# Designs tried in a protein design chat: miniprotein binders against q56419. Part 78

Target 1, 326 residues: q56419
Amino acid sequence: MEGRTLEEVQEEVFKRHGVLVPKKELEDLAKALEEAGLLLTEKVEARLKEEEEKLKRERPMRLAGLSYPEGEREARAFLEAFRASYPGEGEEARVLLMPHLEPSRVPEVYGAALAALEKTPPPERIYLVGVAHRPLKEKAAALPVPFQTPFGPALPDLPALQALDALLPFELFNTPLAFREEHSLELPLFFLKGRFPEARVLPLLVARRSPELGEALKVVLRDFPGLLVLAVDLSHVGPRFGDTPLTRTLAEEARRRDLGFLERLAEGEPEAALAFLGANPTRIDGVEVVASLLPLLRERKGKVLAHRLDLEAPTLSAVGAGTLVL
Key: E = the ipSAE of ESMFold2; O = the ipSAE of OpenDDE; V2 = 0.75 times the mean of E and O plus 0.25 times the DockQ between their complexes.

## First folded at step 7 (miniprotein)

Design k36 (at its last look DockQ between E and O 0.81; V2 from the best seeds 0.00; counts 0 for: pTM O .762 < .8)
Fold by ESMFold2-Fast, scan of step 7:
Structure k36 (fold): chain B 326 residues (1-326), chain A 104 residues (1-104)
Amino acid sequence: as target 1 above (326 residues)
Amino acid sequence: SPIEEAKRLIEEAIRLAQEGREEEALEKLKEAIKILIENGASPEEVAEIAFRAAMELVRRGAPPELILRLVKEVARAAEEAGASRETVQKIAIEAYDRIREEVG
């Protein structure tokens, strides 16, 4: 009945069903629905507050036993199998772009990331930038708690997170609940923690372009040097993502778009990478992350180690994944 | 005048910081910053004031966490006074850079 008067509701029922519902019965029904709705919203709010309080202590694993093994020994063997799936040697990374989609779909791409981590000296901290799959109160957010992994907890770099918060024109720790179930952080973190067990982490989510995040990170990275990881997937094409069914031509276009984007990033030209995608970029969530981190990507040359467009035949859809070192 | 009142609040904040009364110092500093922003102070002017307050806390052995909190609270006070988010970030980065240059 929201947006309608009781008289309008009474008239509509009479017109459609030939029954005149007494105004008092409509009033009583509206009140009962309002009371039930209030109780439901109060219950939901209480539950969300409870979950939010739990997240102040730690972020538990959500994908253990699903996307990766829960036990440390099994997790180590799993990680080594991914490394083995990539026949090439890695390159040292100061900035690493890697995917966050289901690892089993693109094992060679995660293997390339592991190869790069093998060649990279252990960092004191990792700036892990993922993509928000839930709304954030601000354009970006972080959660300053231990993230559980099969290799032990990935500890937050509290001094660096506090410095980052101080340099942002908004509250960095603004949406704890967005981190409760976030695979764009959890899946890359599994691989990063397995390779660098002593590194502290800054778990960051980008929902929309935040140039202020890039400006703040440029300052923080100067004083708190570490590995910058962009955990982003590339092209999202097909009906699963609101597009037309995948054809050979559309798949070729997606591969060309992904590689053109990555190659321009590898030349240290992130503005050119964004421009290459044009006015209508394919649904690359990496666009918002790259646009936020421009000051950190300019004039930094590197190499594309791997790329794959993973085809999901039942849905005629595909997701692009790549590994880029800068 | 409002500018004279802001100067008095800054002097009071500095004295409170020297006495180890951090929370009171921060409240007086925030009041001063709001007045200054409302009266057209530049980000550089506000950052210099934050730097001066931070250096008094550093002289008393304040940990980096407290100094970063001061930078954040000054920036927040500027936002409450109507400063744009671009201006708020400029204040924070400029204050941080000045503090870092002096402290190392």
Scores: ipSAE 0.818, ipTM 0.937, lowest interface PAE 0.9, mean pLDDT 89
Fold by ESMFold2, look of step 8:
Structure k36 (fold): chain B 326 residues (1-326), chain A 104 residues (1-104)
Amino acid sequence: as target 1 above (326 residues)
Amino acid sequence: SPIEEAKRLIEEAIRLAQEGREEEALEKLKEAIKILIENGASPEEVAEIAFRAAMELVRRGAPPELILRLVKEVARAAEEAGASRETVQKIAIEAYDRIREEVG
């Protein structure tokens, strides 16, 4: 009852509508609403518990038929079409920065990632680092289960994940439900699994800057070599993100911030890249991931292969995406 | 006296590890680590103790999973005794590195 007595509610209804609802009827209604709310809460809690138990065994596809094809044959053709969208030559990557934005919005940016993978010897494992869109119990998390794809399951690298967990001052396997709908892993994984079908995966999420993660990964990557993938988007500008409508000036600033960030990363200067962003006025998505992984990015030179600031016409907003190899 | 108790527990943990009694060795080791951290032991000292216990388990053929668990539990014991997360991580990395250097 929003902090009101039933008598106060009764009086308000009478004043507004000229109908006197007996106190007993209001009491019955309040009880019925409370019981219905409790039952609904009970159903939601039961569903979430079921989802959590399922996530301890596997992470199913959530975006098949929406962002990429459900069928394996169509998925392979989809993958090849994206490669064809990028006319350039790739370069071998030890570290790959790629987007997690809807693939159809930035086909040449994903195509550039595929071009880089084409030049990259098949790794034994992939460290896939995405951005948590749901709260984590810790600064970072992993889910050590197969992730389903149209190309078959992407199997976890359990020994490397166990080593990583051992080197963190918190439990790495801490928030299974955060992975349930996490597209920042699922979308890049489609491309990675399609290109490297035998690679195992370390599916990682960052919620908040974790220097501890970077220090631990430096050790784990030394002993369990593989491809490090930063699955991050760049600027987020416009009304969907709390700005005024997108203008030429805002779009130009977003592009300048995106490219300046990527170029400084390509020079092996991740601290300078973060400093360039200052308060991050265009909301570059990758800041927490880059800030966590500084030891892995320092002095590692490379090249920006692609960039696009993609417009969302319905929302008068834009999101930046890029491909960087180090 | 706390240092003497910690030394006794370490000696017992090593003996238990030599006998292949992994779970019991780990429990004694964790007790010792808590005492040492409470009395100002460095991350390097704690890591050395974890390394010595781990090597006895390795000598008996313990699988890598058990060794990693030992590293994690030693670091957790330090955290429970009040060590900062930075110190906890230093212990874990130092112990891991020493073990990897010896075992490969």
Scores: ipSAE 0.710, ipTM 0.897, lowest interface PAE 1.2, mean pLDDT 91
Fold by OpenDDE base, look of step 8:
Structure k36 (fold): chain B 326 residues (1-326), chain A 104 residues (1-104)
Amino acid sequence: as target 1 above (326 residues)
Amino acid sequence: SPIEEAKRLIEEAIRLAQEGREEEALEKLKEAIKILIENGASPEEVAEIAFRAAMELVRRGAPPELILRLVKEVARAAEEAGASRETVQKIAIEAYDRIREEVG
């Protein structure tokens, strides 16, 4: 680290490898490297390379035992409890918008998703579109490997993924390391795999709006039909996100934006949903996903099943979550 | 003509693919498409050429995966030739749809 900050190393690794290494991992690594007399960059690169090679085979669980049970029996009980937390009935989904927030924060919202899945015939494949919380080399990416779950591996639909890649004006299989810890896929996948154990999955991440993705997926979905899942959260407000502590006014604005967004999606007007948000001052994270999938969301009518703005009390911040069926 | 040259390259690509030299075949296809685009070929013309190449490969027992690779290589060649992402995608979709219609 001859005078470089952890931030500079993070930036260098990002520039070189297209991977944002978490500061904590860099700190742990820096400490280990100080002890070993190794250059942080070299060890980081070696570790990233090793992780990338592992990700050629499978994506292991990262949140098992934390966000959901690792054991299958306990995981099934977890699903049942979440379903029980939503007192309503679901509707058949062709498109499901569901959260990727920590499940314990918004159990009834996940319960609503499960309720919708109960009314949904088992799909052959699930197009799971998450939010990239780490930079991607391209606007979107896929990881064509099994994703581990307590219910067994979620197997990729390789033919459909290959078709999708063929229809994109960029390499779909980019930035595999971005998938390593991406909870926006892992958390919803738990629920999806638990409900549809035989469904293949297309794990997709969107970092920035890609109209090309929507156009490609429109074609792919024709030939490879399946359930489209948007794993997105809604408003992010409060100090963690650069706002003042949550107030009634701020919470009302977040809810207004969340519901106004979801309602317009439920009406089959995704462009109106995006326009309604404008500059997105409450930071709805699903905007880039929705903007990428416009061709698939247009004219699809549905229903908002659940919404919650969940307070994170330690930070006086809140995150919106919703479940929408189309 | 650029079209004739592209056709020759496609024929060579087909021969290479028959020999199991798929990567070289794809390179020849890319080259052919690049030539076409550089000489003002429309997305439809590029798609037609790609379609013909793909159909010949299919006729010769090429796996479906190779067809998708061909579509992808068409797209890459279009990009390398300076086509916009929109144009590249149009070419890819057109090629894919035509191939799918014929082999499906």
Scores: ipSAE 0.600, ipTM 0.824, lowest interface PAE 0.7, mean pLDDT 88
ESMFold2 (binder alone), look of step 8: mean pLDDT 82; pTM 0.787

Design k37
Fold by ESMFold2-Fast, scan of step 7:
Order: C-alpha cells, then sequence, then structure tokens
Structure k37 (fold): chain B 326 residues (1-326), chain A 104 residues (1-104)
C-alpha cells in the first residue's frame, strides 16, 4: 500500500470497472488486506523458523521419487544403470568435476563420474562443493548435519568443518535454509554416497567468488585429506537463460567453450580456463566455484572423461555437463 | 599506553585460562586483540598471541573444538576492530599453522 491513497484506489476501480466504491468500504478493505498481509508474513516467518530448526538436526531428501528412487534396492539398480551408460573404465580422481543437472538428461556423464569413483580409493571424507541456487548471507556456506539418501545418511565431517570455519573470515554455517532445497548437492551426493557409503561429507555451497574459501580449503585438506568434488554444470544457453534461441552454430560454440574450459583445467591451468571463458560473454555456473578453488586446481593434471550439451527442445535452450578427473 | 593495557589483558586471559575460566579468558583476549589491531599490530603479532593462549589451553587438556573456537574468536575480534577480511583470514591461518606445528 506503499504510496496509494484511498482516493487513488477508488479512482482506479472506477476507471477499470466503472464502479464508484464508497470510501468506508475501501477503508475496511484496505485494513483487511493490511492485516491479512501481516498475518501471512507472520505465518511465513514462523514456518521458515520451523524449517530452519529442523535443519539443525538433519537435511531430508527432497528429490527422492523424482530424480532418483526412494528405496535402497531401487536406488542401487538406478546407480548401476548410470554406470553402464558409460563404456569407459574411468580414471583415479583426487579432484572430480561432475554435473548437478537432472541425471536422466545426461546419463553417460554421470556414468563417467561413477567410473572415476570406481578407480578412486575410498576417501575418508568428501569435500562436496556445489552452487547456491538461493541467496547466501556470505559468499559460501555449509550445513553441518546428516544428509539423508536412499543409502542411509551421509554424515558430516564435524572436525574438518570446524577447522574450515575457523580459517574463514566469515561464519561458515550462515544460511541453513539455502540447503533445504539444493539439487547441486543432493544429486551428486546420491552418486557419491552410493559408491563411498562410509565417507563423511563437507557439504559446501558457493554463491560468489570466494578466494578465501580456496585458501582455507588448501589448509584443511592438508590436515583432513579427502576427495574434492566440484558439482557444477557448464554452458547455459538459450531463451530459458536469457540468451537467443539455440542454433546449430550456437550449440557448437557452447560445446567448444565447455571443452576448452575443461581441457585447460585438465592441464592444471585454472586461470587460463577462466580467461578462456572471459574472452566470450558466456555463463557457466562452474566459474564461481573454479575461481574460488584456484589453489586446489593449479598444476593438477587430469583428463576429461565425458561431455554432453543437453538440448531442451521446448525452450530452444541447452545445458552443458561434463566429467573431469584431476 | 594502549599496548601496555593490551599486555595486561593478555596476561589476565592466560591466568583465567589456567583457572579453567575459558569464557572469561576469551573475553579478555578479544579486548586485547581489538586494542592491538586499532594500534597497528601485524597479523603475525596477533597470531602469536592466539598461539600462546592456545598452548595454555592445550596444556590444560582442552579439546580441539575449543582451540579452533579460540582461533575463530580472535579473528572475529580483529574484524570488529576494523581488520579487513584478508587480514582476518591471515591471522586465523597463521595461528592455526603455529598451533598445528607445535601440537604435531
Amino acid sequence: as target 1 above (326 residues)
Amino acid sequence: SPIEEAKRLIEEAIRLAQEGREEEALEKLKEAIKILIENGASPEEVAEIAFRAAMELVRRGAPPELILRLVKEVARAAEEAGASPRTVQKIAIEAYDRIREEVG
């Protein structure tokens, strides 16, 4: 109701509907709308506080029955089907880049990630770095609770998370509600927990470039060694993402951009990878994660195992996905 | 001088830690850190003070969680006194590294 007078509201109704509403009725309506708005705000705030309190104990599954099966047996078969989608044997990973896109859209890419995990010795802990799809109070955040999966809860590595928090110039556990619905963590975690059921997890979200996160993680990984997972998608192109409709040429350009980025990371040159993308006005959600983790990616050579540009025909848009081992 | 006041607060914090009064010790330590940052102390100087306080807690058998909390609270005190995020992180990493090297 911010700047509108009752007289202005009465005039607006008359213009649109040709009816003059009595001032008293408009006053009563305005008061009722104001009171309803306040009540709705109070209910929303109470519900958010309740959800935040629940997140202090555990993070429940949100995509079970949608993106993956809810039951353990069905989930295991589902995971093995994705592995079968990739014909290669994989490579050992100390750092794994994998997508967080809906798995059914790029099964061979997730299959490549599973192949890499099969070649990787079981880690004591996994540093799972995803992309925040909701605002964070800081550039990055973590949630130190068990994350439910069909394979049982993925338990947090509390000592490593506390060490990480101590080395950051902000509070690490700053936005619990951002984790309530976050597919960039939930979808990769499904595959990681299925392969490494005993590994503890550090569930991390990056909203904006945080070089301080990379500096802190370098120190923490020295004392708490584990598998670093970058759960990021690549090119986002087309009208769904504010770009022009896809053409064959634009799709080829996006594929070259994705592969050029990944190959430079595979050479241990993350700054060159970022510079390569900077030469083109393109958006890859992995950019902020890579820029945050530079100290962990430099001079680490590896291999691109898979890449796909998945087409969304109804929207003439596409999302790139890849698997990279370092 | 402000430096002499900070020194007094540090000595008081160490004594309180020796007595098992960790919350009061942290409060005095944080006051000292704010004075030092306001008077131009380097990140290395602040980290050294945090290291000394941490070693006293280690001698008393304090758990790792309390040591990490001390590092975080010292860095936060520096932030409240106007230290940049880069300076805050440098203090925390230097203190952590010194503690880790000593504890083994």
Scores: ipSAE 0.774, ipTM 0.923, lowest interface PAE 1.3, mean pLDDT 90

Design k38
Fold by ESMFold2-Fast, scan of step 7:
Structure k38 (fold): chain B 326 residues (1-326), chain A 104 residues (1-104)
Amino acid sequence: as target 1 above (326 residues)
Amino acid sequence: SPIEEAKRLIEEAIRLAQEGREEEALEKLKEAIKILIENGASPEEVAEIAFRAAMELVRRGAPPELILRLVKEVARAAEEAGASPWTVQKIAIEAYDRIREEVG
């Protein structure tokens, strides 16, 4: 079902299988909902406990066969195709900002990230900072287990994670279940592991502004140097994201907002980047990540390698994606 | 607790459905799904809820368009709760696979 929309998949399933029309009464709906409620409380609690226990050992691939190929050979060819989509040479990164949007929607942007990684010497570890798409018990979290990829497991940097945990006023390993279905880590990790197979990782999620995380990371990076990766998408515009339908004017405003944000980060002015977003900072999902990491981004100059606003015409919505090297 | 709140919303949805207030019942069901997703429920568990609701609509003689709408609305509720686009797609596929098994 490569390249098919959700609507097309849904329509095809019902068209092919048809519908049974047994004659039953409205009371059967109430009974089924009641039975679902009983299964929900019992099975959900049991399943959440089971999944939490599994996550103490490893984080399995969730998007293999959907967003990227499951097999190593096919995954390598896929990664090479993304690199080929970007005509530039890239630049060495000490800090890399890259997207976590579905890669097939913005191949040139992921290609730019790959170009930057080609120019970057292999790090001993990668600090991979994504955006929490479900609530965390604390402002930030990490999961200290191997993350599976088609290129083999990305191993956790346990000494660096423990050093970070010791410096924070909260438990770092606080919400394992938040990592079960987290594309802001899984999608960038696919590309990072493909380029740096020997690097260990610190998989970090930010839910809310945590200045204490940025301060602690500044200390940890001194003893455990590595590549800092901010896996963030940019503008979210349109009805899919609780906004009005996309117009040409709104699309141009989103592009200017994205580029103005990225260019200020490239100038080493992250506070100015946040201020530039004005009264609507929630329109960029990376705001809380950038605000948390201020001490690591100040006075660090770099270059915007790519930017795209991906238009989803059927929903009149769009998501911005960019690659920035610092 | 979040699980107790989700249970309360499911009980409210049952009451509204019994009164013939199906759109309000759907809204309460969607609220419960959002809470479950926010607290780590699997796409398989959400798909099971959608499947059971769909099968009862089939028993009541609902046309395919209404069953498709139910699955889409459940997936949309998960998306609004912060589920990734891939989790949303998985919920829909899992729900349809369960419907297909019952029909086939």
Scores: ipSAE 0.000, ipTM 0.181, lowest interface PAE 16.8, mean pLDDT 79

Design k39
Fold by ESMFold2-Fast, scan of step 7:
Structure k39 (fold): chain B 326 residues (1-326), chain A 104 residues (1-104)
Amino acid sequence: as target 1 above (326 residues)
Amino acid sequence: SPIEEAKRLIEEAIRLAQEGREEEALEKLKEAIKILIENGASPEEVAEIAFRAAMELVRRGAPPELILRLVKEVARAAEEAGASPYTVQKIAIEAYDRIREEVG
């Protein structure tokens, strides 16, 4: 196959430049490019191994200076500004659903989450469940290392993580590289660590629905009680997400679908919430998290504190965000 | 019979655990679990066996990390013998619950 390609290349060069390049030179070039490609592959593999080894020790901040301030004092002022953006009072949370969308786009929604945390007694640990934006080797994963924040490192709850791993039919500590750049954990963690500086964390990612995760977490939460946080965004609508351009009608439909989903969760009916979305599938990344955590969400009544559909005008697209306490 | 061989391996695993020979106990236990799963043992039967081995290690002062490793390895042995993910998890949860109830 390469020989045919070289003949075609030789013909094109002659046709365009009037120069006949000997086949041997083209073969040597092709071989050099193939070897350069092999060296690049080896270099990429070596780099990935290096990054993976670093993640065995700690997870550094990636969004400091971009989505939140690097300095502790500035970070605290930033967090307080978000709380001030929500005019209501919070409710105590045993389960908190909050977004992982860029905070500056939905300040009232993060403010509502902060209001709920303000009413919640400090937990010994936080089960932080985000959405994998990169492939995982299994349906879910965790990274058992300190996660850096402007408020200091969020320390892993190693005994609880080990108990969770023992109760799963797969290796929990898979795919550490998926955690290297994961805003669904980093952004909520900023707010959680600012409010609960002493709490340990179980940083969990869901890629595909894992009922096994919910069953294991039900057992682990009994012996290692803590705050369960679902860090999920709601509707994703518009051309950026494979849909038609956003109209007022489509935006209103997205708001109704988000609220219908959240309200059913607030009634302790997570299966009804999933069924509500099933007839008209939306790009709600929280679906896989809710479907995985059914045993933890059933018969828990609560309240929707805030909801917003954030418009990205240049792309005529939008992402929904909400705060729900259970 | 295979069931009789599994019983002997379990007895050997328990004896090794009593002697504080954790790695050897675990290897014999995993071999027994594979035979049992291949011969239709229930998750509850496998969990009971894991529980007995775990209690011997607890009596010798084994840390929680080793006990959780035993639960994980027993469940993985069942998986290697063809148990479904449902059965694998059920074995792990049942073993964990029994150990927790006994230890507190």
Scores: ipSAE 0.776, ipTM 0.926, lowest interface PAE 1.1, mean pLDDT 89

Design k4
Fold by ESMFold2-Fast, scan of step 7:
Structure k4 (fold): chain B 326 residues (1-326), chain A 104 residues (1-104)
Amino acid sequence: as target 1 above (326 residues)
Amino acid sequence: SPIEEAKRLIEEAIRLAQEGREEEALEKLKEAIKILIENGASPEEVAEIAFRAAMELVRRGAPPELIMRLVKEVARAAEEAGASPETVQKIAIEAYDRIREEVG
C-alpha cells in the first residue's frame, strides 16, 4: 500500500468489505508492522555480524556432500576418477587456468588440470584467483584464514598475503562475507589441496578489473614464488545467463570464442586475447581476472590441454570450460 | 617552512621509536608524509623515508609483519593527503623494493 493515505486505505476497505476501520487502529497497525520490520532488520544484522566473526577463524566447507564427498577416503577416490577421465598427459605449470563450474559437468577438463598438477613440482604456495559472485567493497579481496577441505585445512600464506596487502592501494581483507559462499575458490581448492596437501594458499577474488592487483602480484611472486591458478569459466550462453536460446550456430561461436581466447593466452598475448573477445567480454567470467593479471601473463607461452562446452539442455544454455598451462 | 616542519616531525618520529614509543612515532611519521605530499614530494622521496623508517625497525629486530604494516601506513597517509591510487601504489612498491634489496 505504498503511496496511499490512511483515508484512501479506509475508503478501499469500506468499498471491498463494507467496514470502516478506525483511523487510530490503522495507525497502530502501521506502527506495529514498522517496529516488526525494524526487529527483523536487527536480527539479520546480528546474524551477519556473527557469520563475519566466524570467518575470522576459518572458512568452512559449503559444497561437501553436494559437489564433492565429505569423507577423505571418498574424496580421494572421487579426485582420482577425474584424473582417469582425461586420457592425455599433463604439462608442468607455472600458471594454470582451470574452471570453477560443477566438476561432474566437465570431468575431462578437471582431469586435464590434475594431469598438469602431476607434472608440476609441489609449490610452497598457491595463488588461487577466483571470480567474486557477490559484491566486494573493493575491486579484489582475500580472506586470510584456513579453508576447510576433505583433505584437511588449506592454510593461508600469511607473510605473502601481508606483503600483497601492503602493495595495494586498498585494504585487501575487505569483504569477509563474500567468501562465505564462493564456489570459484572452493571447487578448484578441492583439487589443488588433494594434489598439494602441504601447499599454503592465497585465496583471492576479483570483482572488477584491478591492474593494481597484477602489479602487486608480480612483485610478491618474485619474493614468494608459487603456482598461480586462474579459476575461471569461459563462455556463458543462453537464457539462464540472460541471452537468447542456444542454437548450433551460437554453440559453435561460443566454442570458437573460448578457444580463440585460450590460444592467445597460450601465445603469451593476453591483450590480444581480451581484444579477440570484442564487444561482449562479460560472457566469459575470466575477463576481469585476465585483465587484472596482465603483467603475469605476458610473454608466457603454454598449451591448451582441454576444452568443453557443457550443454544444459532444459534451459538451452551452455558454459565453456578449459584447462590452460603457461 | 612546511618542508622544515616535515623534517622536524621525522626527527621526532626517530627519537620516539628509539624510546620504544612506536605508535607515537608512526603518527609523527604519517603527519610528515602528509605535509610532504601536500608540498609536491615525489613517490621516490616518500619511499626513501619509508625505507629509512623500516631499516630502523629492522635494526631493532621488528618482525616482517610490522615492516609491511609500516609500508601500508605510509602509503595510506599519502592517500589521505590526496595522492592518486597510482602514486600510493608506487610509493609502496618502491619502499618494498628498497627494503628487499637491503634485507634480502
Scores: ipSAE 0.633, ipTM 0.883, lowest interface PAE 2.0, mean pLDDT 89

Design k40
Fold by ESMFold2-Fast, scan of step 7:
Formats: structure tokens, sequence, C-alpha cells
Structure k40 (fold): chain B 326 residues (1-326), chain A 104 residues (1-104)
């Protein structure tokens, strides 16, 4: 109704339908619609507040029985099957880049990550950095609660999280609802908890590049050493992502950009990796995480263990996934 | 002058902390930080003040959580006074580093 009176609405209805609706009936209808909208809004707000309060205590599993088994025994067999899908040996990781897309689509990529974890000494804590799929109030966020897994709860490293919060120019524990349904943390965490059951976790989400997060993490990691995990997917191409249908040429371009990005990171050149992507035409979501964590990635040489561009034939789309150790 | 007022508030905050009046000490400290930022104090100058306040709390057996809260609240006061995010973070990191060096 912006810029329109009820009288103008009456005139429009009369012109279109030859019916004169009394002003009082239009007023009553508008009020009823406003009240219905208010009631719906109030119910939605009450539900969101209730969910937010629940997240102050724990983060329950959302993908158990869908992306991984609910039971501990079945979950362990599932994890070992993924390791078996990768024929190579791992490398020790101080920094691990691994995917967060559905594991069954790229089992050998998750298998490579598991191989790297086998060669890595058990860390006291894991800095798990995922990508926000829902808006955050700030550029990044964390949720300082136990995250449930089939292997038991992954406990938060509260001292390290508090130190990180103190060193950031914003509130770290913002937007708890963004963590309610977040596969970029839940799926990598399943594998990490299965391999390092005693490690505490800092579950972090990046929505937009945050150089201040990298600066704070540099300080925190010095005092609270641990494994840094970048849980990111690579190229997103095809109509499902607002792009043209996948062709062989586009698939080759996506693979070239994924590998060029990962190889430059493996040389300890994260700025060169970002520059190589330019405008990021194949939509590598790891760009925002890498741009945030530059101080932690510079001059760390490593190895690309696996890469796959997974085809989603029904949508003529594809998502890139890779495993990189630094 | 504003700088003399901030100095008096800092002295009062330290005294209140020594008396076990931590919440009142923090309020006086935050007031002083806002004045200093508004008058062009450097991140290093503000961090030194936060460090001094933190050391009084440490001497009284304050847990690490309270020290980190102090660092965060000082940074928030600077932000409320118009400090940029870069300045806010510099204050926090410098204060944290000084405290860590002294306490271990």
Amino acid sequence: as target 1 above (326 residues)
Amino acid sequence: SPIEEAKRLIEEAIRLAQEGREEEALEKLKEAIKILIENGASPEEVAEIAFRAAMELVRRGAPPELILRLVKEVARAAEEAGASPLTVQKIAIEAYDRIREEVG
C-alpha cells in the first residue's frame, strides 16, 4: 500500500472487475491480513528464539541417517570404507583443506583426507573453518557448544574460543541459528571426530573475507596450537549455481581452476592462488576462507592429495572437491 | 583537560580493582578509554592501560576468563568511541600480548 490510499484501491478494483468494494470492507480486509501476517511473524520469531536457546546447550546432529550412519559401529565402518576408497598414503597435515559436500559423491577425496589424518599426530584441538550457507551478523561466527556426532560429542575448546573472541573487533558468538543446519561443519566434523575423538573443536564459519579473523587466529594458534582445517568446496558450475549448462569445456575450465588454486596453496602462495582465480568465474567457495586466513597459509608448502569434479547429470551441474595438506 | 580527566578515571579504576570492586573498576576504565580514543590516543597507549588494569586483577587471583573479558570490554569501549575495527583489534592484540608476556 505504499503510495496508495484505500480510495485508489477501490477505484482500481472497480475499473478491473466492475465491483465497488466498500471502504470499510477494504479496511477490515487489510487489517485482517496485517493481523494474520503479525501472528505468523510472532510465531516464527518465537520458534527462532526457542531454537536459539536450545543451541546455547548443544548442536544436535541434522544429517545422521542421511549423509552418515547414526550408530557408532555403523559410523566407524562407514568412515573406514571412505579411507579404503583412497589407494594412496597420506601426508602429515598442519593445515588440511577438505570438502564439505555430500561424502558419497566424492569418497576418494574424503579418503585422502582420512589418509592425511592417519599420518597426523593427534591434535589437542581442531580449528574447523567452514563456509556459512546462511547470513551471519558479522563476517565470521563460532558456536561454543558440544556438537553431537555418532562418535560422541565434539567438545568446544572454550579457552581458545574466548581468546579468539577477545582478539576480534566483533562478537565471535553471533548468529547461533546459522549453525543449526550447517553441513560445511557437520560433514567434515564427522570424519575429524572419528579420527581424533579426544580433540576439542573451534567450529568457525566464514560468510565474507575477514582478514581480522586470520590476524586473531595467528595469535590464538601460537598459544593454543592445533590442526587447522579449511572445510571448503571448489568450483560450482552449471544451472544449479546460476551458470550455463555444463559442457566438456566448462568442466575442463573448472578442473583447471580448482587445481591451479590448490597447487598455488601447496607452494605456500595463497595470494597467488587468489590472483589466479581473479573474478572467481567458477565460484570456488574456498576463496573467502583463504582470503581470511592468509597469515596462516603463507610459506607453508604441501601437497594436493586428491581432486574430483563431481557431475550432477540431472542438472548439468558440477561441484569440485579436493584434499590438500600443508 | 580531557586527558587529565582520563588519567584520574584510570587511577580511580586501579584503586577500585585493588578494593575488589571489579565491575565499578571496569566502568571507570571504559569511560577513560572512550575519552582517550576521542582525543587521539594510540592503540599502544590504550593497550598499556588495559595491561596495567589486567595486572591488578591477576595480582588478586582473577581467572583467565576475567582477564580476557577485560581485554574485550576495553576494545568495545574503543569501538563505542569511534575507533575503527583495525584500531579495535590492534588494542586487543597488543594488550593480550603484553599480558601473556608477563603472566605466561
Scores: ipSAE 0.800, ipTM 0.928, lowest interface PAE 1.0, mean pLDDT 90

Design k41
Fold by ESMFold2-Fast, scan of step 7:
Structure k41 (fold): chain B 326 residues (1-326), chain A 104 residues (1-104)
Amino acid sequence: as target 1 above (326 residues)
Amino acid sequence: SPIEEAKRLIEEAIRLAQEGREEEALEKLKEAIKILIENGASPEEVAEIAFRAAMELVRRGAPPELILRLVKEVARAAEEAGASPDTVQKIAIEAYDRIREEVG
């Protein structure tokens, strides 16, 4: 038996129990299991190594047949239904903030994102920045392989990814297994690939605040222009997320927090947006992404197209979602 | 002196590159970069060396992929010699910008 990484422990817990557990709780659990001598077996290690090798070639769909249809024709109808759920017209985006939670929970928010994509000229490439729900060896990571979708594979922009890697003080391609089951990339990618089938993609995950990522991206975007997409969810409230049960007052505070954050981003004031959230950054999973991308968000004015606080009555919990164009 | 040894290694790297011995040239260049960083070279000084090496590769028709590899390897050599992440990134961005301006 050998020691295992936190991301591998998180994957095992998620696979066995279907729960995404907060990093601190998994760190505490991993320490307890290690201290008790309850480490992963050789068989589990062999399976993880096999999966890592497969990820060197492609990233398969994990949520097809669950969060979106597996077949291309059905997927197209599904995407068009989401667009129809939003009654407004979009705005052209150079930067798009969109959610990554289960699409069926906030169809009008995804519909707003689709409306914005319809008003946006087809980009040569999409910089898709999601949130790592599993630990990364570095502050950020990318996986330079085709990502399968019902609309065909989203191909990596290898030249742009190589340029990005060259400008970072760490190895960009550092944690392949973190991409094996990552809905913050897979769910937005479904919509992006459906609208821009020929665009190449830079699939990026942020685990911790990385100003160096923003500095490198500023340089890379100059030479490799494209659409920047921040795939982030907003407030997380209630027992499902380690918080108190939702009340009307807490729901109103969550909406106020979400909208205040988005409105400050729409004014081109990302530092003000972060300051508005204060000392509670973990209640909005996009904080580390925004903090990493400050140079790309400053002085870009835009518009909040949609916002919803999705209420999950059985758990007295809620997740905020929004669509913002800059 | 260490600085004179680094200069000799850079001259040897240029000679090896001119002979088409690119991997050996890169190893000599990385050794020189480590010595320079250990002796207090600025990010701008290291970036200028990387730029000159890159321009030699460009004259030989090297593809962009090899130029980017050179930038990454020079920055990695600085990191191995104890340069901070900020210094490593400054070297890479400065070298990249100089190359971009010259090549277009």
Scores: ipSAE 0.782, ipTM 0.924, lowest interface PAE 1.1, mean pLDDT 88

